# VH-VL binders against Uncharacterized protein At4g14100, part 11

Target 1, 181 residues: Uncharacterized protein At4g14100, of Arabidopsis thaliana (Mouse-ear cress) (q67yc9)
Amino acid sequence: DEPVPTPWPHQFHALMFMNYSGDLSMIDLWYDWTNGRNFNIIQEQLGGITYDLEWNNGTSFFYTLDESKSCRSGQLEVGILRPNWLDGAKYLGQQNVSGFLCNVWEKVDFIWYYEDVETKRPVQWIFYTGREAHIMTYEVGAVLEDEKWQAPVYCFNKEKKSLSTKGALSEFKGYKEKAAL
Key: E = the ipSAE of ESMFold2; O = the ipSAE of OpenDDE; V2 = 0.75 times the mean of E and O plus 0.25 times the DockQ between their complexes.

## First folded at step 4 (VH-VL)

Design a20 (framework fv_barzolvolimab; at its last look DockQ between E and O 0.35; V2 from the best seeds 0.00; counts 0 for: pae E 3.0 > 2)
Fold by ESMFold2, look of step 5:
Structure a20 (fold): chain C 181 residues (1-181), chain A 127 residues (1-127), chain B 107 residues (1-107)
Amino acid sequence: as target 1 above (181 residues)
Amino acid sequence: QVQLVQSGAEVKKPGASVKLSCKASGYTFTEYYINWVRQAPGKGLEWIARINPSGGHTYYNEKFKGRATLTADKSTSTAYMQLSSLRSEDTAVYFCARDLKYYDILTGSSPGAFDIWGQGTTVTVSS
Amino acid sequence: DIVMTQSPSSLSASVGDRVTITCKASQSVSSNVAWYQQKPGKAPKALIYGASTLQSGVPDRFTGSGSGTDFTLTISSLQPEDFADYFCQQYNNWPYTFGGGTKVEIK
């Protein structure tokens, strides 16, 4: 009957072009469900590089490697996206986008997801915030070397300033829970 | 201590320009957008524009496009807004406010709230 | 531009009262709504984002609810420090827009 979204491979690398009303970035996404981790390396247009490192136990870091040596860290109640996170998405039919014929799904008030009918690869997804992710490369089975998954030491000696599980990233908790359902 | 400290009050004649400053301290300047919001006497809040200090990308409310110019100086952690062709209707308190630039890449989530505001700068435009 | 219609424009209440402020968007803004408190002569202070998530350091007597077009801020037990103006804001679409405000006076 109607198609269902292909579960994400347990390990892949994608190069993504992100557009937020003209605020542009290129993102290397390393998804690694097998080891409970995902890593985004974010190059802003004419700007700096930010590293977004997430673990399935909820440990999260956003950091830089430049002279600022900034790090925001926290402990979230929810982990990384599961491979079948699109389960229950509402099918919207087929649409030609970016020269690809795609199956399109919506997860209520969250995301529109576009998957190539022929190859079953993601082509783009558009968030309710207006952020558009365009998939430029998609390498199933790619694995980033373990050494590169280590957050810098200054993420650890610059701990959260609260006694609770609240931290610099706790404000994302509600949205990540919606995505996990 | 995280704070945004704004420049002092300005009195201008119609047709002039004003340049307001907003100095950030206690955090990494390039981690946040800087927004400018104004509040006319007895009125609500009006969003003017936003700058990404990392690469200098700006986005303007169409109402102010062509009159407002946002810049940022990373070396001094200071954002600026210049508003030209001032009219009496531009009399207001002008705030800078930061918005977390980081968002969850895989879910698109961001808080969206302006968590730290400057104290405001009063601009009075009168003949 | 998305119009945020806020009501009431003012209200009077006693310490300990439960107060409710509503905000209606002219089109769906999903859950991309924030609430701010502003005291006389001061900058706004963020209370809630994502329609229902408390900003760090905000007392839990403030609650937000709603999605789509209809949003509510509730103060469960009004304190003397809560007399202020309150504003909703949508951040779903550019330009960001604010409600007209609600003045809360404590008797």
Scores: ipSAE 0.450, ipTM 0.777, lowest interface PAE 3.0, mean pLDDT 87
Fold by OpenDDE, look of step 5:
Structure a20 (fold): chain C 181 residues (1-181), chain A 127 residues (1-127), chain B 107 residues (1-107)
Amino acid sequence: as target 1 above (181 residues)
Amino acid sequence: QVQLVQSGAEVKKPGASVKLSCKASGYTFTEYYINWVRQAPGKGLEWIARINPSGGHTYYNEKFKGRATLTADKSTSTAYMQLSSLRSEDTAVYFCARDLKYYDILTGSSPGAFDIWGQGTTVTVSS
Amino acid sequence: DIVMTQSPSSLSASVGDRVTITCKASQSVSSNVAWYQQKPGKAPKALIYGASTLQSGVPDRFTGSGSGTDFTLTISSLQPEDFADYFCQQYNNWPYTFGGGTKVEIK
């Protein structure tokens, strides 16, 4: 039988190095399925910090905490990624990636997912957009303090604009939206 | 409303340089890439380069590497393109265009498609 | 570079006609194709992205289809305001490249 992807832990913290055609960023990812929330804190290279806050009810916030106090919010048909979101992915075999022997799965027109054969940790994600995610740390069971999951007050103003996703899971949002159709 | 407003027409001689501007308004400048595309008279569109206004990262078409330089000023929400060593073949209308960095969860727009364009700047290179 | 071969280069049609424009990529570009409309003296206007997704505000008489290497833009019933140039674009690979364009003229 072919190997199947390891479902995500219900709670984990990961640091990711992102490369999009040389456009680099770091993502501080907090996944919390238990509490129905996901948080991407995005540091662009020599740029600003963007916060991508997701709730399982489909509400998302995309904001900055700098002087611009920018914030957009939106309502999606789907919430955060479920732990077994990779179910149905096509197994492509094993590859050595960055010194790790990985099982590789593909969801067509979405992602190539690389998982370490031994530890079952994600190693790398390659999105169909060409964006690469390199998993730098992976801490199962880690949870961000509740008070840090609050969008700023200016996110709740009436003058809201369309929400554009960013960060490591931005492609996931896009995929989820398409999948909801 | 969301818009990109470009600087006025330029007339240059071969070997000279030109610097075009593209001022963004109606949206958060740093949330989108700015691309530059040109169109020679009666011809198609040619992609030149892209800049991330947030950190200043640039990506160039190899054809223009060494001659095109993109910059962005966050304080004025303005992107710039300088093109040096101008040739007659550089005669064209130059457009700036907005590009999503990521998916737009409300519209479904994806990176690489240019949803907002400037009105264009005509650059004429002649002796 | 990926070459986007667009056809036809020009066509004449009447109001109400069904118009079809094709772009063929020199290699697979998945669904990373956009279509633009351009009128004389104006900037291109986005019509379709992701090969088949209609840009907000664009009439639904415009439809995009295709994946891989073959893509089509269809105008189900041509309207007076649709006489213009149309361009396809791939954004799957660097550098981004455009088709040669199609001029839709009034018959």
Scores: ipSAE 0.437, ipTM 0.812, lowest interface PAE 1.3, mean pLDDT 90
Fold by ESMFold2-Fast, scan of step 4:
Structure a20 (fold): chain C 181 residues (1-181), chain A 127 residues (1-127), chain B 107 residues (1-107)
Amino acid sequence: as target 1 above (181 residues)
Amino acid sequence: QVQLVQSGAEVKKPGASVKLSCKASGYTFTEYYINWVRQAPGKGLEWIARINPSGGHTYYNEKFKGRATLTADKSTSTAYMQLSSLRSEDTAVYFCARDLKYYDILTGSSPGAFDIWGQGTTVTVSS
Amino acid sequence: DIVMTQSPSSLSASVGDRVTITCKASQSVSSNVAWYQQKPGKAPKALIYGASTLQSGVPDRFTGSGSGTDFTLTISSLQPEDFADYFCQQYNNWPYTFGGGTKVEIK
């Protein structure tokens, strides 16, 4: 039968290169399903560092540690992605990408996902919006130490602004379960 | 209060250039893209270009590439658009508008569209 | 470029009426559609983003719906201040594109 996408390990670290029509950034992705949390440290090529800290209950913080001390927080509808979030994706065949032979899947109107045939690691994914994530490193079982999963104190003292990722909810198999809690 | 305040009206001859400003206040300037949109008299809205004030990366509608130039000054929280080789059909109201640049890394979903707009700058091109 | 086809181009309505405006994308734009209200001589005002999320401060008589290619803005009980032009916008693909607008006029 056709290949199915490999479920994500419950914990991993990935260094990824994000290209959005030439607007480039490097992202440290710390995925931690076991503890219900996800952390992205985003370094823009010609800009600053932004921290995206999310919990499985839908609480999310986007903040900076520079002089602006900006923080935006809210309740997102989606929470963090489940390990099997690609269940039900349509298999598109094989393609050579960045020196890897990849199996390719699509969630229609959302994402193309590329996985190395040999190692089963993600190689890249491309959102329909044109954002391209290229996976540079992939460290299964890596965990960021607990003290690093802390939003700054000013995230709690400043007036909060709401964020929503509701558009993504209908595109994920099984993610409606998070909203049902 | 969050606001974008634009420079005053301009009258130019064909072939000239114009530089418009858009001063942001009440929010972190680098948290949002700044977009430029125009509206000819009695017509609809046309998107020109976007700038990321954090780093200065720009993206242009092909129709305006080579004539429009976007810049941003973080020290003054001001975005600029210069439009060169003006023609009579460039007569329009030009708006700046912010767009939240944060998105969910794993879903690609962005929470916002152009939620705050400048008041507009009228540019008239006539001989 | 994605073409956003908005209909009708104009309509006449009375206070208290239910008004429906549609917007059709030439290809799927997911839910990345916004709706704006514009009054003469003023900048557009955001009403809806993400096809159906109401912008803060906008009355709940405004509702948005749809996904993919077909989108609708509904005003459930038209108020005097609602006579204006309305525009849809897709922000899914470059370049961002707007519908041609719908003028809501007093009957």
Scores: ipSAE 0.607, ipTM 0.822, lowest interface PAE 2.0, mean pLDDT 86
ESMFold2 (binder alone), look of step 5: mean pLDDT 91; pTM 0.935

Design a21 (framework fv_barzolvolimab; at its last look DockQ between E and O 0.55; V2 from the best seeds 0.67)
Fold by OpenDDE, look of step 5:
Structure a21 (fold): chain C 181 residues (1-181), chain A 125 residues (1-125), chain B 107 residues (1-107)
Amino acid sequence: as target 1 above (181 residues)
Amino acid sequence: QVQLVQSGAEVKKPGASVKLSCKASGYTFTEYYINWVRQAPGKGLEWIARINPSGGHTYYNEKFKGRATLTADKSTSTAYMQLSSLRSEDTAVYFCARDLKYGSWYSSPGAFDIWGQGTTVTVSS
Amino acid sequence: DIVMTQSPSSLSASVGDRVTITCKASQSVSSNVAWYQQKPGKAPKALIYGASTLQSGVPDRFTGSGSGTDFTLTISSLQPEDFADYFCQQYNNWPYTFGGGTKVEIK
C-alpha cells in the first residue's frame, strides 16, 4: 500500500522559510484546529511584518501593526485547513530533499507536499503559485496564548482605508478552496 | 482614491540613462508589488521587472537585467526605474502597475489592477 | 518564456455583438491569467484576473474562462465604450508575458 500523508496535529507551531523567486520571508505559523483558528505571522526580508489571521468560520484578517495600520478582511468559503486536508493526494514516491528522505504527494493545482519518512514531519511545501516553503521548526502541541489571537481594532472599522481589491481576496479564496478539496 | 502618478515624458540620446518615477497614493505602498511594463508604439505590452517596496527585493526580466534598476522609497511611496544604455528600441510608453503581493502564503500574485498613466520615453539621435 | 498567442489580432463588430477573444499559452499557466482593456493614449485597465474573476467595477458583460493553456475573454453584448485593444497576460511564470493584443473596431 502507498503511504498516506500524516494528518496535521490539531495544534502545532512551525517556523517556515518562504522563497518566492528569491523574495524571502519567514513565517511564524500557529495552527490551532481545536480552537478553529490559524495564524501566520509573516516577516518579509528586510521589510515589514504582515499578520494573516484566519478563523474556521471563513473570516480572515490581513493586517499590519506598523504606522500604516493596514487591514484587509474577508469572508472566505473555506476556513482553516482540516487536519486531514491532504487526504486523496497523489503519492509520487520518495525523494531526498535537503538531506531528508521524504514521501511526496501532490494535490493537483495546489501543492507538492514533502514529508520526512522517518519522523513524519513536513519538510517542504512547493505551491503551484511558485512559492517554496521550507519547514524550519515543527512543534506539535504548541499553542499561542488566546490574547494574541486578536485582530486590531482598526480591522473592525466600517470604512477601511487600506483594502485590497476584491479580486485579491477572491484569488486567495479560490486557492484555499483547492486545498480543501 | 488609489492611483499611481508617473513622471513626465523623457527624450534621450542613445547610450544615455533615464530614471522614471511612480508615486503611489490612496493605499498602503508596501502591500503591493510595483511592476514596470512598457509598450512600444503600436505594439504590445512587455513586462520589465517587479519590486517589493517593503524590503526592496527585485525581480527582472532577463532581457533587461543589467540595464534596468528598480528602487522604491517608502517614505514618499515612490517607485523608480532606471534604464541605462538606452537604444532606439527602448522608445516606448513605460507604465508602472501595482500587484498585490499576497494576503497569505496561500495566495498568488494577481493582475495589475492599478496602472500609472504612463511615461513616454523617446530615444533618438 | 511562456508565449501567449492571442487571436484574433483584430476584429470588427457592431454594438450588441458577442465578441470572443482567445489566448493560448505555450504551456500551462493554471488560472493565472489576466485580461486588460486599453484605449488609445491610456493605460491598460484590468478586466479579469484568475482567468475568470471579474475585476471590481467591470461590467458583467465581460467574462473570462479557461484554465491550463486555453483562455477566452467574452463580451456578451458589445457596447460603444468597448471598442478598444484587449490584452491577455500570464503571471504564472517568470517572466510575465502578454498576448499580442486584439483590436476591437467598430464595423
Scores: ipSAE 0.663, ipTM 0.880, lowest interface PAE 0.8, mean pLDDT 91
Fold by ESMFold2, look of step 5:
Structure a21 (fold): chain C 181 residues (1-181), chain A 125 residues (1-125), chain B 107 residues (1-107)
Amino acid sequence: as target 1 above (181 residues)
Amino acid sequence: QVQLVQSGAEVKKPGASVKLSCKASGYTFTEYYINWVRQAPGKGLEWIARINPSGGHTYYNEKFKGRATLTADKSTSTAYMQLSSLRSEDTAVYFCARDLKYGSWYSSPGAFDIWGQGTTVTVSS
Amino acid sequence: DIVMTQSPSSLSASVGDRVTITCKASQSVSSNVAWYQQKPGKAPKALIYGASTLQSGVPDRFTGSGSGTDFTLTISSLQPEDFADYFCQQYNNWPYTFGGGTKVEIK
């Protein structure tokens, strides 16, 4: 039978090397389905750090901690990715990637997903936006301490722009794989 | 108020260079890419290049590689485009426009939600 | 380069009319299409992104649809301020490319 992608563990940390047509970054992903949250800490090779903090109730913050003290906040119509978000992905066979023999799946309009046949860990994700993530480390069960999940006070201003319109999510075709609100 | 304000009109001879500026205000400059788009008289729109203001990474339309150079100055929130070896067909209105860098799972709409007012460049002998 | 073929190149309409503009990509661009309105002497204004997502502050008489290669912008009841040029744009592949435009004029 055709292999089935491994559901994401409920808590993990991944360090990713991201390549967007030569625009490089390192990303720390903290996924925490148990507490209904995920955190992408995006460190651009030649720039600053952007924090993408998302909650299963749809609350979303994109902020910096540098001198700019910027924050973009909003309310999405969906939560975070479900652990089984790869259900229904189209299997494309096996390929060698980064020294791993991988099973490969496609979620149309979202991602090509590469999983090590032997360990079942993710190896590479290629998003339909053209971003390629190489999973450098993968720590199942890792938990970021609660204090680190708090958005800074300047995220709570009175003039935030809404991110929760259905239209804002339509171009991100993985939104149906997120938890429903 | 979010806006992009561009430098004034330029008149150049063939073979010269021009450097256009685009000053951002009312938003965090490094949260958005800056794109340059031109429109020849009575013609459609043509995308030239994009810069990530954070570190200066640039992606160029092949048509303009070797002639266009994008830079950004974070201290003044200003993006620049230099176009060299000007030709008569470079006569156009040049716009800067922003698009958001990061959405959920690194997505971005890619739509240019705010545009500068445009800078007219005329190249004539 | 992905060619965005836009039709019609011009049309005449009256206030209250339903207007439809189409854009065909030379290969699939998924839903990575935006629509812009441009008035004479002005910069373009974003109307739609993600093929169907209405930009903030844009009236809901504007509707985008399509995926893959075929895309449509519809104005359900044309208003006096809607007489303008309209352009589609794909942002799926480098370089980003625009349709040739559609001029919507007063009949």
Scores: ipSAE 0.750, ipTM 0.871, lowest interface PAE 1.0, mean pLDDT 88
Fold by ESMFold2-Fast, scan of step 4:
Structure a21 (fold): chain C 181 residues (1-181), chain A 125 residues (1-125), chain B 107 residues (1-107)
Amino acid sequence: as target 1 above (181 residues)
Amino acid sequence: QVQLVQSGAEVKKPGASVKLSCKASGYTFTEYYINWVRQAPGKGLEWIARINPSGGHTYYNEKFKGRATLTADKSTSTAYMQLSSLRSEDTAVYFCARDLKYGSWYSSPGAFDIWGQGTTVTVSS
Amino acid sequence: DIVMTQSPSSLSASVGDRVTITCKASQSVSSNVAWYQQKPGKAPKALIYGASTLQSGVPDRFTGSGSGTDFTLTISSLQPEDFADYFCQQYNNWPYTFGGGTKVEIK
């Protein structure tokens, strides 16, 4: 009857175009469930690069490599997204997006997820807050070299802006709990 | 210490423009959006606009579009709001407030966790 | 624009009382609601975000709940420093909008 969302492969790379009401960025997503980590490298169109490095034990770093040498680190309450994180999503039917016919699901109050009917690749996802991620490339099995998963030295052994463990990932907490098999 | 410090009170005539400043310290200026909110005497809060200090992208409440202009100077960690064509109804305390750009998977708490002290703008003939 | 309706507009309470303030959105705002406290002559102070997540440094007598259209801020045992104005805010849709405020006054 209803299509079910395709579980994410254990490893993939996606190049994504992010639009937040005209505030544009390009994101390199390296999802690596096998090694319990994911990396979002966010390049703002006319701004800087933010590195979002997260581990499945909840350790997270948000940093820049520019002159500011900024780093926020902390422990998020939950780890990285599980491959089956869309379990329990509400099916909304089909829509055409960017030339793809998509099945569309909603994790209510969190996210809309669009998957190509033909290839089963993600096409886009939109957060309830209006952030739109358009998946431009999708490379199943791609893995970033281990050395690239290193937070800079200034993320350690110094006062860090504490991540709110209750706030950061609050949008994901409910869906992870409900989607757990 | 994280803080936003705003410029001093302004008195303007109808039809004039005013430019307010909001100086950030104690954090990485480009990690947070800066929002502008006003509060007329004895009334509630009204959101005006948001700027991303990193690239300068702005988003405006339609009510203020064309009259409000947001800018940010990364070298001084200072955000600015210019409001033009002032009317007596623009008499208010104007606040700047930050909100975090990126949490996990581009999630943003959205809450304005740190606010400036406010700048009183009086528009009178 | 999403209208955020707070009730009551004002209330009188004594130290130790349980205080409940409600906020209704004219359409669903998910859980993207924040609560602020404002004292006379001061800027608002963040209390809650994500409808129920306590801001760092805020006493746990403050609790938030709700999703969709109905939201509640509760102060379980009112303290002298809690007499203030309280505002809800939705940040789900632009423009961001605030409730009209609730004044919590000494009985």
Scores: ipSAE 0.714, ipTM 0.860, lowest interface PAE 1.3, mean pLDDT 88
ESMFold2 (binder alone), look of step 5: mean pLDDT 91; pTM 0.937

Design a22 (framework fv_barzolvolimab)
Fold by ESMFold2-Fast, scan of step 4:
Structure a22 (fold): chain C 181 residues (1-181), chain A 126 residues (1-126), chain B 107 residues (1-107)
Amino acid sequence: as target 1 above (181 residues)
Amino acid sequence: QVQLVQSGAEVKKPGASVKLSCKASGYTFTEYYINWVRQAPGKGLEWIARINPSGGHTYYNEKFKGRATLTADKSTSTAYMQLSSLRSEDTAVYFCARDLKYSSGWYSSPGAFDIWGQGTTVTVSS
Amino acid sequence: DIVMTQSPSSLSASVGDRVTITCKASQSVSSNVAWYQQKPGKAPKALIYGASTLQSGVPDRFTGSGSGTDFTLTISSLQPEDFADYFCQQYNNWPYTFGGGTKVEIK
């Protein structure tokens, strides 16, 4: 029998280090399946902060709080990832990564996912594009206060740019196709 | 009115350097990467490098490492590419083009080049 | 580097014809493929991204399909303004690479 990826807890907080070919950022991830929402606070190493607020009904806001007061909003075709989003992943065996012995799975043409054998916490995931997310902290059951899940008023201005629902989800298209197989 | 407007044509001698500009308007400059692509006469498109205007991080095609240098000025929403040690084979039209930086925070997909500059012709002759 | 092989290099067609251009990647690029149109003396214009998603403002006679290594651009009923060069591009791996181009010219 091959190991099966552990479903994500319904709520967790993770601090992630993102490396895309040397373009570095820290991401403060609040996953909240129970309330149908997901929040990423993205701090670029030598740049600004971008807020990525997503709702399970597909509503998404990408905004900044600096002088630009920018906001992109729109409807994504899919909501936030399900807790069991790794269902159907191909098991690749074990690897030692950052001091953890990990079980490794692959969604072909999309992602490699690494999970600690002992604790079942995610350790890292790497997209086929070379983007690497390294999970530095992992707090099961942590919930961000309701007051923090509010897009700024300028996100509701008719002049703001619409988020592309199709282009933004090109990698999720691959995931959906592979998961359906 | 999203557009990228590039600087005018340049004629240089072999061994010289050239610095091209690409001025963005109609969008938030720091939300998109800027890529540089060239097209030599009778040849196809060749990707040179990408810059993140927010932090200035650059990624170069190995073929152009050491000769191309990308910078960006947020105050003027302008990206620059300097190409040094020019050779005759650097004669080409040089384009800048943007791609979307983030589609999701923990899942980030590079976008295709949706808006392009009009191009700058660089001629290297002795 | 991923090699994008485009075929045919050129084709001659008449207004109203169905035109098909193919692009093969030397290894899987998922669905991270874009298609561009370039007219003489002009910058490339984005037509399709994510292999099959039409760029806003592009006529629906243009369609893209494929995933992995095999990709297709189709023009269902060629119009006079469609005579141009067409390029595919992968943006899955560094360095980003383009196909060699397909010239669509008048028969």
Scores: ipSAE 0.532, ipTM 0.817, lowest interface PAE 2.6, mean pLDDT 87

